VHH binders against UPF0764 protein C16orf89 homolog. Designs and how they scored, part 14

Target 1, 326 residues: UPF0764 protein C16orf89 homolog, of Danio rerio (Zebrafish) (Brachydanio rerio) (a7mcs3)
Amino acid sequence: DVIDNILMSLSKGITYFDMQGSNINLDGVVGYIILQAQLREATRTWPHSDFLSLSQRAAAISMLKRLSKSLSTAASTLQETDPKYFKEFEPILDSSFWSLPGEWSSTDPSLVYTSVRAMECYDEHMSDKCMTFLLGTWKDNGTPCIVTKTCRDTMTQFGCPHYSLSHQLLYFMIGTMKGCSKMLKGDLRLSRVNITVGHYKRIFCSNMMKSNQDIFKNSLTGQMQDIFIENILLCGLVGFSDFYKLDWLQSILTWQDQEAGCFGKEEDISHIFEEFLDAPHKRVKRREKTLTDGCSSHMTGVAVSALGGFLNFYLSEQDITKRPII
Key: E = the ipSAE of ESMFold2; O = the ipSAE of OpenDDE; V2 = 0.75 times the mean of E and O plus 0.25 times the DockQ between their complexes.

## First folded at step 4 (VHH)

Design Q4 (framework vhh_8fcz_2)
Fold by ESMFold2-Fast, scan of step 4:
Structure Q4 (fold): chain B 326 residues (1-326), chain A 119 residues (1-119)
Amino acid sequence: as target 1 above (326 residues)
Amino acid sequence: QVQLVESGGGLVQPGGSLRLSCAASGFTFSSYWMNWVRQPPGKGLEWVSGISSGGDYTTYADSVEGRFTIIRDNDKKMVYLQMTSLKTEDTAVYYCATGFYSWEGYDYEGQGTQVTVSS
């Protein structure tokens, strides 16, 4: 049962968070915040057709209670260990900030770029600044929905790969959830752009779909697993249900460490000569942390939140009010 | 067409006062931050002051704090810079701009107005 497999994986991830949550970075905690929103929706809308459904719902309710307790502890720790970064992104650490889709739609292959850059279009610092302008947290100015020419140009450019592509989507998602839709629409119209915020999201997710299809076909290892899951998480949150593929779910479930319950855990490579490995990126992301047990904070966060999305999608497919009555 | 038109500059003696005005048109003025930036002779652009879309929050460069006041009138689509206790180092071309300038760049720069502080 697909739902049972998702619930078992989420239980392991929540247990991991309960044990290690005080060591998880901002990105990982945000993933668990999104999972909290997903589980709250799932337990509210859960179909009740038989004992199995009731048992599964009870398990989800238990997990939501455990997660809520762990998140309170993790938020307090983040405030102490990285107060500046916590303050800058505090609005997204509330599960009520994250809107879930009310309806499902599909990506459009005709919107896929004819050419994609090999390298990221912009860095994490640029992305963070643009998002904090929308949140109203840049240097504690308190005014949300600030859209600069640089942020507009950066976040609307086409042909971006990997994280710069997913973060362009995230920028418009955060803007919408913060209530900046009027300001974003006004800015786009004044710039003589006839593309709406909703259509930008569709363009980005159509390209994230193409990226995931290529990754799934060619290589599901290392950093590509992280990108693959983030694309599912973000586009699923926007309502693109074509990302909730069964074979993609099954792959994600196999990437979870069976003992620890986290994602992105790497084997000690001391038996492999370093000269035979690809050189690691010299730049280290400020928010990205490899925990002492070898797990990826970021990948664990995006994985559990993506699984929450799969859960809500598969529960919606079980909704008897949407099925033909025989 | 988006337009920002600055006015109110001129020659003034040290210790004097000037009020700069910026008339905005072609966009939803009440939805944007407004800024004043200046370019002193032989120097780059220096951000001076900013005001939030609703006028509830203002910010100033250290060099002008306590001497300059930024205000806006959303009904008239105007932003003003009230300058007092002017110093020779305040001599510059003053520009009106939208967006959050103190980071890098801004949208819809105006034509500028010259302020000269000289004896």
Scores: ipSAE 0.000, ipTM 0.110, lowest interface PAE 20.4, mean pLDDT 80

Design Q5 (framework vhh_7mjh_2; at its last look DockQ between E and O 0.01; V2 from the best seeds 0.00; counts 0 for: pae O 8.5 > 2, grease 28.2 > 24.2, SAP .748 > .668, placed apart)
Fold by OpenDDE, look of step 5:
Structure Q5 (fold): chain B 326 residues (1-326), chain A 119 residues (1-119)
Amino acid sequence: as target 1 above (326 residues)
Amino acid sequence: EVQLVESGGGLVQPGGSLRLSCAASGFTFSSYWMSWVRQAPGKGLEWIGRIYTSGSTSYNPSLKSLVTISRDNSKNTLYLQMNSLRAEDTATYYCARGLPWYEDYFDYWGQGTTVTVSS
């Protein structure tokens, strides 16, 4: 049963977090926060009441309780160890900030870029800054939902690859969740005047789908695994169900360290990131942290949150007999 | 071979309405964004609007209130409904297959259909 496999993996991931949560960076913690939101929704809306389903629900509830406790500790630690960054992104460290999709849709292959830039469009510092403007955390008691021309132009740029693409989506997601209703106000480009935030999300996820298809077909290195999972997490969270492919899930599950429960072990992901980033737009590592056991904070957080997405998606199937068996 | 053939142009009185059609062939019509563009005598090209594969539309703000773009994928046909036509709307109207990632770039154009608004 696919639900059992997901729950088993999540259990391991949460166990890891119980042990290593104080050492996980902010990005990793955000992943677990998203998982918390997903588990809350899953347990609230659990669709089946047969014995097996009830057992699964009970397990998920137990996991949620454990995770909630560990998240409190982890958040406190982050506040102490990285107070500036914590303050900037504190609003997204609340599970209530993250809205889950109410309906499912599919990406559009016709929206795939004809060409993709060879380099990232911007560094992570730029994206962080733009996000803080949305969150209102760019200064103490800052006005939220600010969209500068630079941020708008950068975050709507077509042809961006890899993490610049995923962060474009994240930018719009954060704006949406924050309640920023006029993110595209002031855009004077004639051909884009009626392109909505929803359209951009669809464009970005369609290209992320293509990226994932290519990654899955060719090579899944550590870096590629990370971005592969990140794309699933973000686009799935937006509501594109075609990211929740069974064969992708199976692959992700094999990437988990079966003993430790973490992801990204054995590969220095941070080192690989530098290889793909040429000047002038080098990704500034957002405090990427490889844990002492060799696991990646970022990849671990992204993976467990993506798995939470899989869980909710498969639970959305009303006919239990149609649930995939792996 | 990709073909776009516009039709429906002609003489119309001020205040009148007109519906243009563009018949597409030689490609998977439903998979492409389509646009309408016009060129008035002695003027440059003016982008009118676009329809996405989803059916959503985007319009030139100056023309938004006067035009509606639609598509019928089963007929491989693009439409432009124009209302309250003015003399300044006199132009040759083109349907174009768009390149969504290049602003105001199109790879295929029809031959155009001429609309004349006159009393």
Scores: ipSAE 0.014, ipTM 0.308, lowest interface PAE 8.5, mean pLDDT 89
Fold by ESMFold2-Fast, scan of step 4:
Structure Q5 (fold): chain B 326 residues (1-326), chain A 119 residues (1-119)
Amino acid sequence: as target 1 above (326 residues)
Amino acid sequence: EVQLVESGGGLVQPGGSLRLSCAASGFTFSSYWMSWVRQAPGKGLEWIGRIYTSGSTSYNPSLKSLVTISRDNSKNTLYLQMNSLRAEDTATYYCARGLPWYEDYFDYWGQGTTVTVSS
C-alpha cells in the first residue's frame, strides 16, 4: 500500500529528526515545519471508511505528536545556535504560515523556456535578502512586503536553472503567504509587466517540471536528487499535482538511508585512504550542510516535506476511488 | 514563576479605540512567541494574533484590519491596539505564551481583562 510506504518513511525521518534535530540547520527545520502542516491536514481530512484507514490515521496522529515535540526542541536549539537566521526567518518556522492547496492543477508545457542558463542566476544571499524584505525581518526593519527593483528583476528573470528557478517560485510563495499580494501586484504594474503572481508561479513550475523530467530520464545522483525533490515539494504546495507521480515517489523512497532515516547520505571513505596514503590533496566536500553522520539537512527536510505532500494528494484521491461508477 | 497580567480593559463607545497591555514576568519574555486570545460572554475562545520574537506578526484574517500587536522586550510587555470597536468585540481578552512550532498551543495564560463596547 503506497500510503503505508509513505508513513513508514515519514516515521523514520521523524525518528532521525528526534535524534539529530539539535544539529539540523534552518533549511532542514523548515522542511519539518511544512511536514507538520501537512500531517495536521492529513489527520483532519483522513477517510474513515475501514479499519486500515483508521489504523493509518492513528499512526499519522502519533507521528504528528512526535514531530511537534521534536520541533519544540529544535526551535530552542536553533534560536541559541543561530539567532540571526532564526530572527530573519521566524515567520516561516510557524506551520500555520504554510498554505496547503485547496485544488489541484497541472503545469503547462507551452510555458517552458526556449533556452536555460548553464549557471545559477543569483546566489543564496540574494534570495535570502529578498525573502526577508517580504517577511519584514531584514535588519530588524519590521516593515513587511518590501519589494525592491533588484528583487523584482531577479525574481522575474526567465531562463534560470535549478536552485535559482525554485527560489524564484519560493519568493512568490512566501510573498503570497505573508499577505504581500497587493504590494507585489502594484510593483509588477509599476514595472509595466502584464504577468500576474499566479502566472509567474505557473511559468516557474512548468519549467521545474521540465527540469524534473530531464533529471529523472538522466542519472539521479547527489545534488540532482536534492533539486528534483525541492521542485516536487514547492510545486506540489502551489497545487500542481502532476508532480505527485508514483514513479517519482518510489525513487524518493529508495533514496532514504535504511539505518539513519535521513536523505542525501554520502558514504565517503576517501579520508581513510588519504590517512593510509598520506595524500597531498584532500577532497572538497560539496555539501555545506552535511551533518557529521554524512546526511544532508536540506535534502532530508525537503524529502520528508515532499512525502507529506504525496500523502495529502493520495488521501484526497482515495475519496474519489471509493466511489467507482461500477 | 511565570505570570502574565493583562490591563487596559474597560467600557468604550462603539467606533472607539483601546490599547491593552500584558505584563510578563518569571521567564525570558524576548525568547517567546506571544498571542492575544479573546472570549465573548457564553462563547468559545477566538485567537486574535501572535507576535514572534523578531516583532513580526500573524493575525486572524477576520480581525487583521482592526488590530495591531506589538511588544516591548525592554519592559517585558505585550500590547494589543484595537480600533473601530463594535459591540461584538465585547469579550475578556487574554494574553498567552506560545511555544514555538505548536499551532494554537499555549502553556501559560493571564487572568484576562474585560472590554465592554456599549453606549
Scores: ipSAE 0.065, ipTM 0.586, lowest interface PAE 6.8, mean pLDDT 84
Fold by ESMFold2, look of step 5:
Structure Q5 (fold): chain B 326 residues (1-326), chain A 119 residues (1-119)
Amino acid sequence: as target 1 above (326 residues)
Amino acid sequence: EVQLVESGGGLVQPGGSLRLSCAASGFTFSSYWMSWVRQAPGKGLEWIGRIYTSGSTSYNPSLKSLVTISRDNSKNTLYLQMNSLRAEDTATYYCARGLPWYEDYFDYWGQGTTVTVSS
């Protein structure tokens, strides 16, 4: 059934983390932190009256125990290798930081942008700075929930594509989970005076849904797989259950490397890269975000946490007659 | 030998404020997540909040507006500031060293300090 397929994939992803967790960067580790939160909730709420359901729950409990041990080692390594970045984002390395949805909602196609920029609106360093102001980690003993004019303007800008859009949502998610919702509402622009944090999240996720629909329909390549999964992870975590589509799940499951258990493994393009390097007068550089085994730290992290979201969604559908048939 | 010793408890009037301290020894205090936990008479344990190595905090949502956790790494001391105390805040308050990423388990606990809120 669909829950068994998710658990099998998560087990492979946790085995990968057991072996490679100390080599995974902070962004990838956050994905496993979110998975830890998702497995805790799943094991707490799992149905108890069915022998097969009890067997599935026991597997999830075993995975949670393994994951928790490996996370301790991986986080200690991050603290040693990049202490500044670790201090800036340490609060989100705590699974209790991540709130799971209590209710399900749907996106609204009427909120989709008329036009979307071709290029990202800002870089990751800008978004990281804005997030440290929310977390209070911009300096030792920093005040949390600081929303500068620059950050507000950047994170409420409409029409942003891909990672700019997903990080706008993430900014509001982090702010909400930190308890900064009051400061996030303080927008003085006349057109925005009545827009709540919840409305911003719906606007962003409605556009992330449109983006995913376009990616799935037209171009589901390795370049777009990472953002496709990230959009599912983030909007599902907010509570937009229309992201939990069976055909999207099935696609994600096919992208997992069966032996390593990771996602985004570079070897699927290695022959093209080698052919291109043999051509005279043409040189192609390798992707800089490649792990030593060719796996993508970021894609693996967002994939396991997106799958954890699917798990919790299907478990919340407790009427067994309504569960998808695999 | 890891030791955690709470102090600063006692009798306080409703509406009053109190700051508890936890003196830590036998480990590198600055490298650990630290938590406060309380237990009202006849009740179960209630987690109050945690402070990270960086000084950032996370709180039980039900208590967030009432408490502030801080640490002084130069003195190996954890603090809990409580304001606007009510009768239901009567409890034994413990500091605890958490195993990072094993949030369900605290490997070392203090002896506790008792706070009584009575008019």
Scores: ipSAE 0.310, ipTM 0.699, lowest interface PAE 4.3, mean pLDDT 84
ESMFold2 (binder alone), look of step 5: mean pLDDT 85; pTM 0.852

Design Q6 (framework vhh_5c3l_4)
Fold by ESMFold2-Fast, scan of step 4:
Structure Q6 (fold): chain B 326 residues (1-326), chain A 120 residues (1-120)
Amino acid sequence: as target 1 above (326 residues)
Amino acid sequence: QVQLQESGGGLVQPGGSLRLSCAASGFTFSSYWMSWVRQAPGKGLEVVSDISSGGSYTTYADSVKGRFTISRDNAKNTLYLQMNSLKPEDTAVYYCARGDLPWYEGFDYRGPGTQVTVSS
């Protein structure tokens, strides 16, 4: 049963988080915050059709309780070890910030770019700055929903690959969840193309779908696996159910370390140097922190998060009233 | 066929100790995480402790931290739970389970359980 496999994987990831929560960075903790939101939704809407469903729901309730305790500890540790970064992103560390989709749709291959850059369009510093402008936390400004020309131009640029592409989507997701829709709409009227926030999200996820199809055929590295999972997580959260493919789920489950329960575990130091020495035309900005046990904080966070999305999608398939309408 | 068999339960006084054992067969024991799960009458299942396939990682419920120790002997296909400073609240049926999920009826990856009663 696919639900059982997801639950087993999530339980291992939650156990890992309980052991390592004090060492996990902000990106990893955010993944577990999103998982908390997804498990809360799953347990609230779980079908009660038979004995198997009841047993699975009870397991999910147990996991939610364990996760909630671990998150309290992790939040306290982040506040002590990195108080400025914690303050800048505190709004997204609340599971109630993260909206889950009420309906499903599909990406559009006609929106795929004819040309994609080899290198990231912008760095993590620029991404963080633009997001903190939306959150109202940049340098204790206190005014949310600030959209600069630089952020607008950067976040609406077409042809971006990998993390710069997924962060363009994340920017508009955060803006919507923060309540900045009116300000974003007003600012986008300055665009010559006059594209809506909803259409930008569809364009980005259509290109993230193309990226995932390419990675699925050719992926050999942890970095590509990380990008692949992040694309599923973010586009799933926006309501694109075509990312919840069974064969993609099965691949993700095989990438989990069976002993540690994390993702991106590296036993050989040569893996670090091989990734560092990647070809110049294939440079990708690395956003992850490698823990002392060799695990990736970022990849573990996005993976358990994405699995929570798969869980909610497959549960909706079991309830005819929640199924996608043709 | 996957088989798990618990032993070592019984009646013990508050503050006492017990060691539970679980004999596993029908699968490659050294390749799986193992758990101890308990259930008091009329209450839900609680995961007490988990241990990784090689024994390098262990976790414990807050209610048992500092009192219980999980361990395994992969050469003997056996899982252990050392329970010290037992409290009346520890009274429950204790189950050995494959993986870190509480498997219920219809899943063959848990044992029949062993009763632990903490009473004066």
Scores: ipSAE 0.000, ipTM 0.288, lowest interface PAE 14.2, mean pLDDT 82

## First folded at step 7 (VHH)

Design R1 (from Q1 with L102W; framework vhh_sonelokimab_d1; at its last look DockQ between E and O 0.75; V2 from the best seeds 0.75)
Fold by OpenDDE, look of step 8:
Structure R1 (fold): chain B 326 residues (1-326), chain A 123 residues (1-123)
Amino acid sequence: as target 1 above (326 residues)
Amino acid sequence: DVQLVESGGGLVQPGGSLRLSCAASGFTFSRYAVGWFRQAPGKEREFIGAISGSGDSTYYAVSEKGRFTISRDNSKNTLYLQMNSLRPEDTAVYYCAASFGWPFYEDSSYDYWGQGTLVTVSS
């Protein structure tokens, strides 16, 4: 049963977090915060009451309890070890900040870019700054929902690849959840298109879908695994159900260290990114942390949160007999 | 052979309405986004709007101002442009085109073009 497999993986991931949570960086912790939101939704709306389903729900409840405890500790640690970054992104370290999709949609292949840039459009420092403007954390008691020209131009440009693309989506997600939708405007030139927030999300996820399809057909490096999972996490969270593919899930599950429960072990994903992309704008080490056991904080957080998305997606199927067996 | 054939153009009075059609053949219509452009005498071709392959998403130029509506029927391989409250400034040759991807507002995104249909708005 696909639910059992997801729960087993999540259990391992949470166990890892119980042990290493105080060493996980903010990016990783955000992943676990999203997972907390996912598990709360799953347990609240669990659709079946047969013996097996009740057992699965009980397991999820137990996981949620453990995770909640570990998150409190991890957050306190972050506040002490990285107070500046903690202050900037404290609002997204609350599971209530993250909205889950109420409806499912599919990406549109016709929205795939005719041309994609060879290099990242911007670094993570730029995207972080733009996000703090939305959150109002760019300074103490800052006004939220600020969109500078630079942020608008950068976060709405088309043709961006990899993490610059995923962070564009994240920017719009954060803006939406913060209530800034009216401020998230695109290019207003007469020759351009009046694009809504929904349009941007669909365009970005359609291209992320193409990216994932291409990645999946090729050999997957640690870096490629990371962005692959991140795309699933973000676009799935936005409500594009076609990211929750069974074969993708199966692959992700194989990437977990079965002993430690983490992801990205023995690879420094941040270094891989820097080595593979020779461009002026690269992914900046945004508190990327390889733990002493060789695991990646970012990839681990992204993976468990993506798996939380898979869980809710498959639970949304009312006919339990249609659940895949893996 | 790929073909896009516009129809429905003609003379209309200011304030009037027209519905243009574009019949497509020779390619898998539903796989392509399709859009409308127009070119007035002495002016550059301008983007009006486009609709995605599935028909689920429509995009309009900022200058559209809600007067034009784009739709498609994939079962008929046909693209439509409903134009309301027409003005003399809308006088132009209207072209339909098929796009292989985003962005829909750029000519270079389109690989198939119709021959155009003339719309004249005059009293």
Scores: ipSAE 0.818, ipTM 0.926, lowest interface PAE 0.5, mean pLDDT 92
Fold by ESMFold2, look of step 7:
Structure R1 (fold): chain B 326 residues (1-326), chain A 123 residues (1-123)
Amino acid sequence: as target 1 above (326 residues)
Amino acid sequence: DVQLVESGGGLVQPGGSLRLSCAASGFTFSRYAVGWFRQAPGKEREFIGAISGSGDSTYYAVSEKGRFTISRDNSKNTLYLQMNSLRPEDTAVYYCAASFGWPFYEDSSYDYWGQGTLVTVSS
């Protein structure tokens, strides 16, 4: 049963958070915040009332209750350990910030870029700064929905790969959820072609779909797993349900550490340590926290929230009104 | 092998309407975005608009101000351009084209081009 498999995986992920939530960075905690929103919606709108469905819903309610308790503690810890970053991104640490899709759509392969840059278009510092202008956290009591020319040019540039691409989508998602659509739309009309916020989201997600198809076809290791899951999380939240593929789900489930319940755990840390030491002047890394157990905060966060998206999608696709008698 | 054939061009009075068609063959039409360009005498070719392979997204040049509507019928392998409120400045050869990817507004994104159909707007 696909729903049972998702719920079992989420339960392990929540147990991991119960044990390690105070060690997970802000990016990882946001993943659990999104999961909280997804579980709240799933339990509110659970489609059927037969014995199996009620049992599954009860499990989800129990998980939501545990998760909500652990999240309040994790937020306090983040405030202590990274107070500036916490203050800048505090608005997205509330599950009510995150809108879930009201309807499903599909990506379009004809929107795939004719050329893609080899290198990321910008770093995480740039994307974080642009997001604080949307959130109004760029200073104390800052005005929200500020779209500077630099941010507009950066976040509408076509041909960006990997995390630059996914963060372009996230920028538009945060702007939409904050209520900045008018300001985003106005800036987007400066091109010689009318391109709406909805157009940008579809272009970005169509390219994220192409990227995931290439990753799945070739190899699914290390950082490629992380971006693969992030693309599913983000485009699924926008409403592109063609990301919710059964074979992609099965792959994600196999990447979970069955004992710890986390993602991104490495088998041989000594090899990674040796490579790290051999390239000290090439330490250009994203904000990431590798825990002492070898788990990735970011990958764990995107995995549990992607799985929450799978849960809501497959619940919405059930047609129990025509189920055979069981 | 691959063909794009425009039709429906001709003479029309200012303020009038005209519907162009583009019949496609020799490729999987629904896999390609398709668009319209035009070239007026003495001017460079310019983008009018395009529609994605699924038909779910349409893109228009700002200069058209809502006068033109692009549509496609994937069951007939046909692209359409409905032009309303025509002006003498719309006089041009109109080309349909099929794109292998984004961005749709650049000539270099298009693999296949039609021969063009002349639209003349005059009193």
Scores: ipSAE 0.694, ipTM 0.896, lowest interface PAE 1.0, mean pLDDT 87
ESMFold2 (binder alone), look of step 7: mean pLDDT 82; pTM 0.838
OpenDDE, look of step 7: ipSAE 0.813; ipTM 0.921
ESMFold2, look of step 8: ipSAE 0.685; ipTM 0.891
ESMFold2 (binder alone), look of step 8: mean pLDDT 82; pTM 0.839

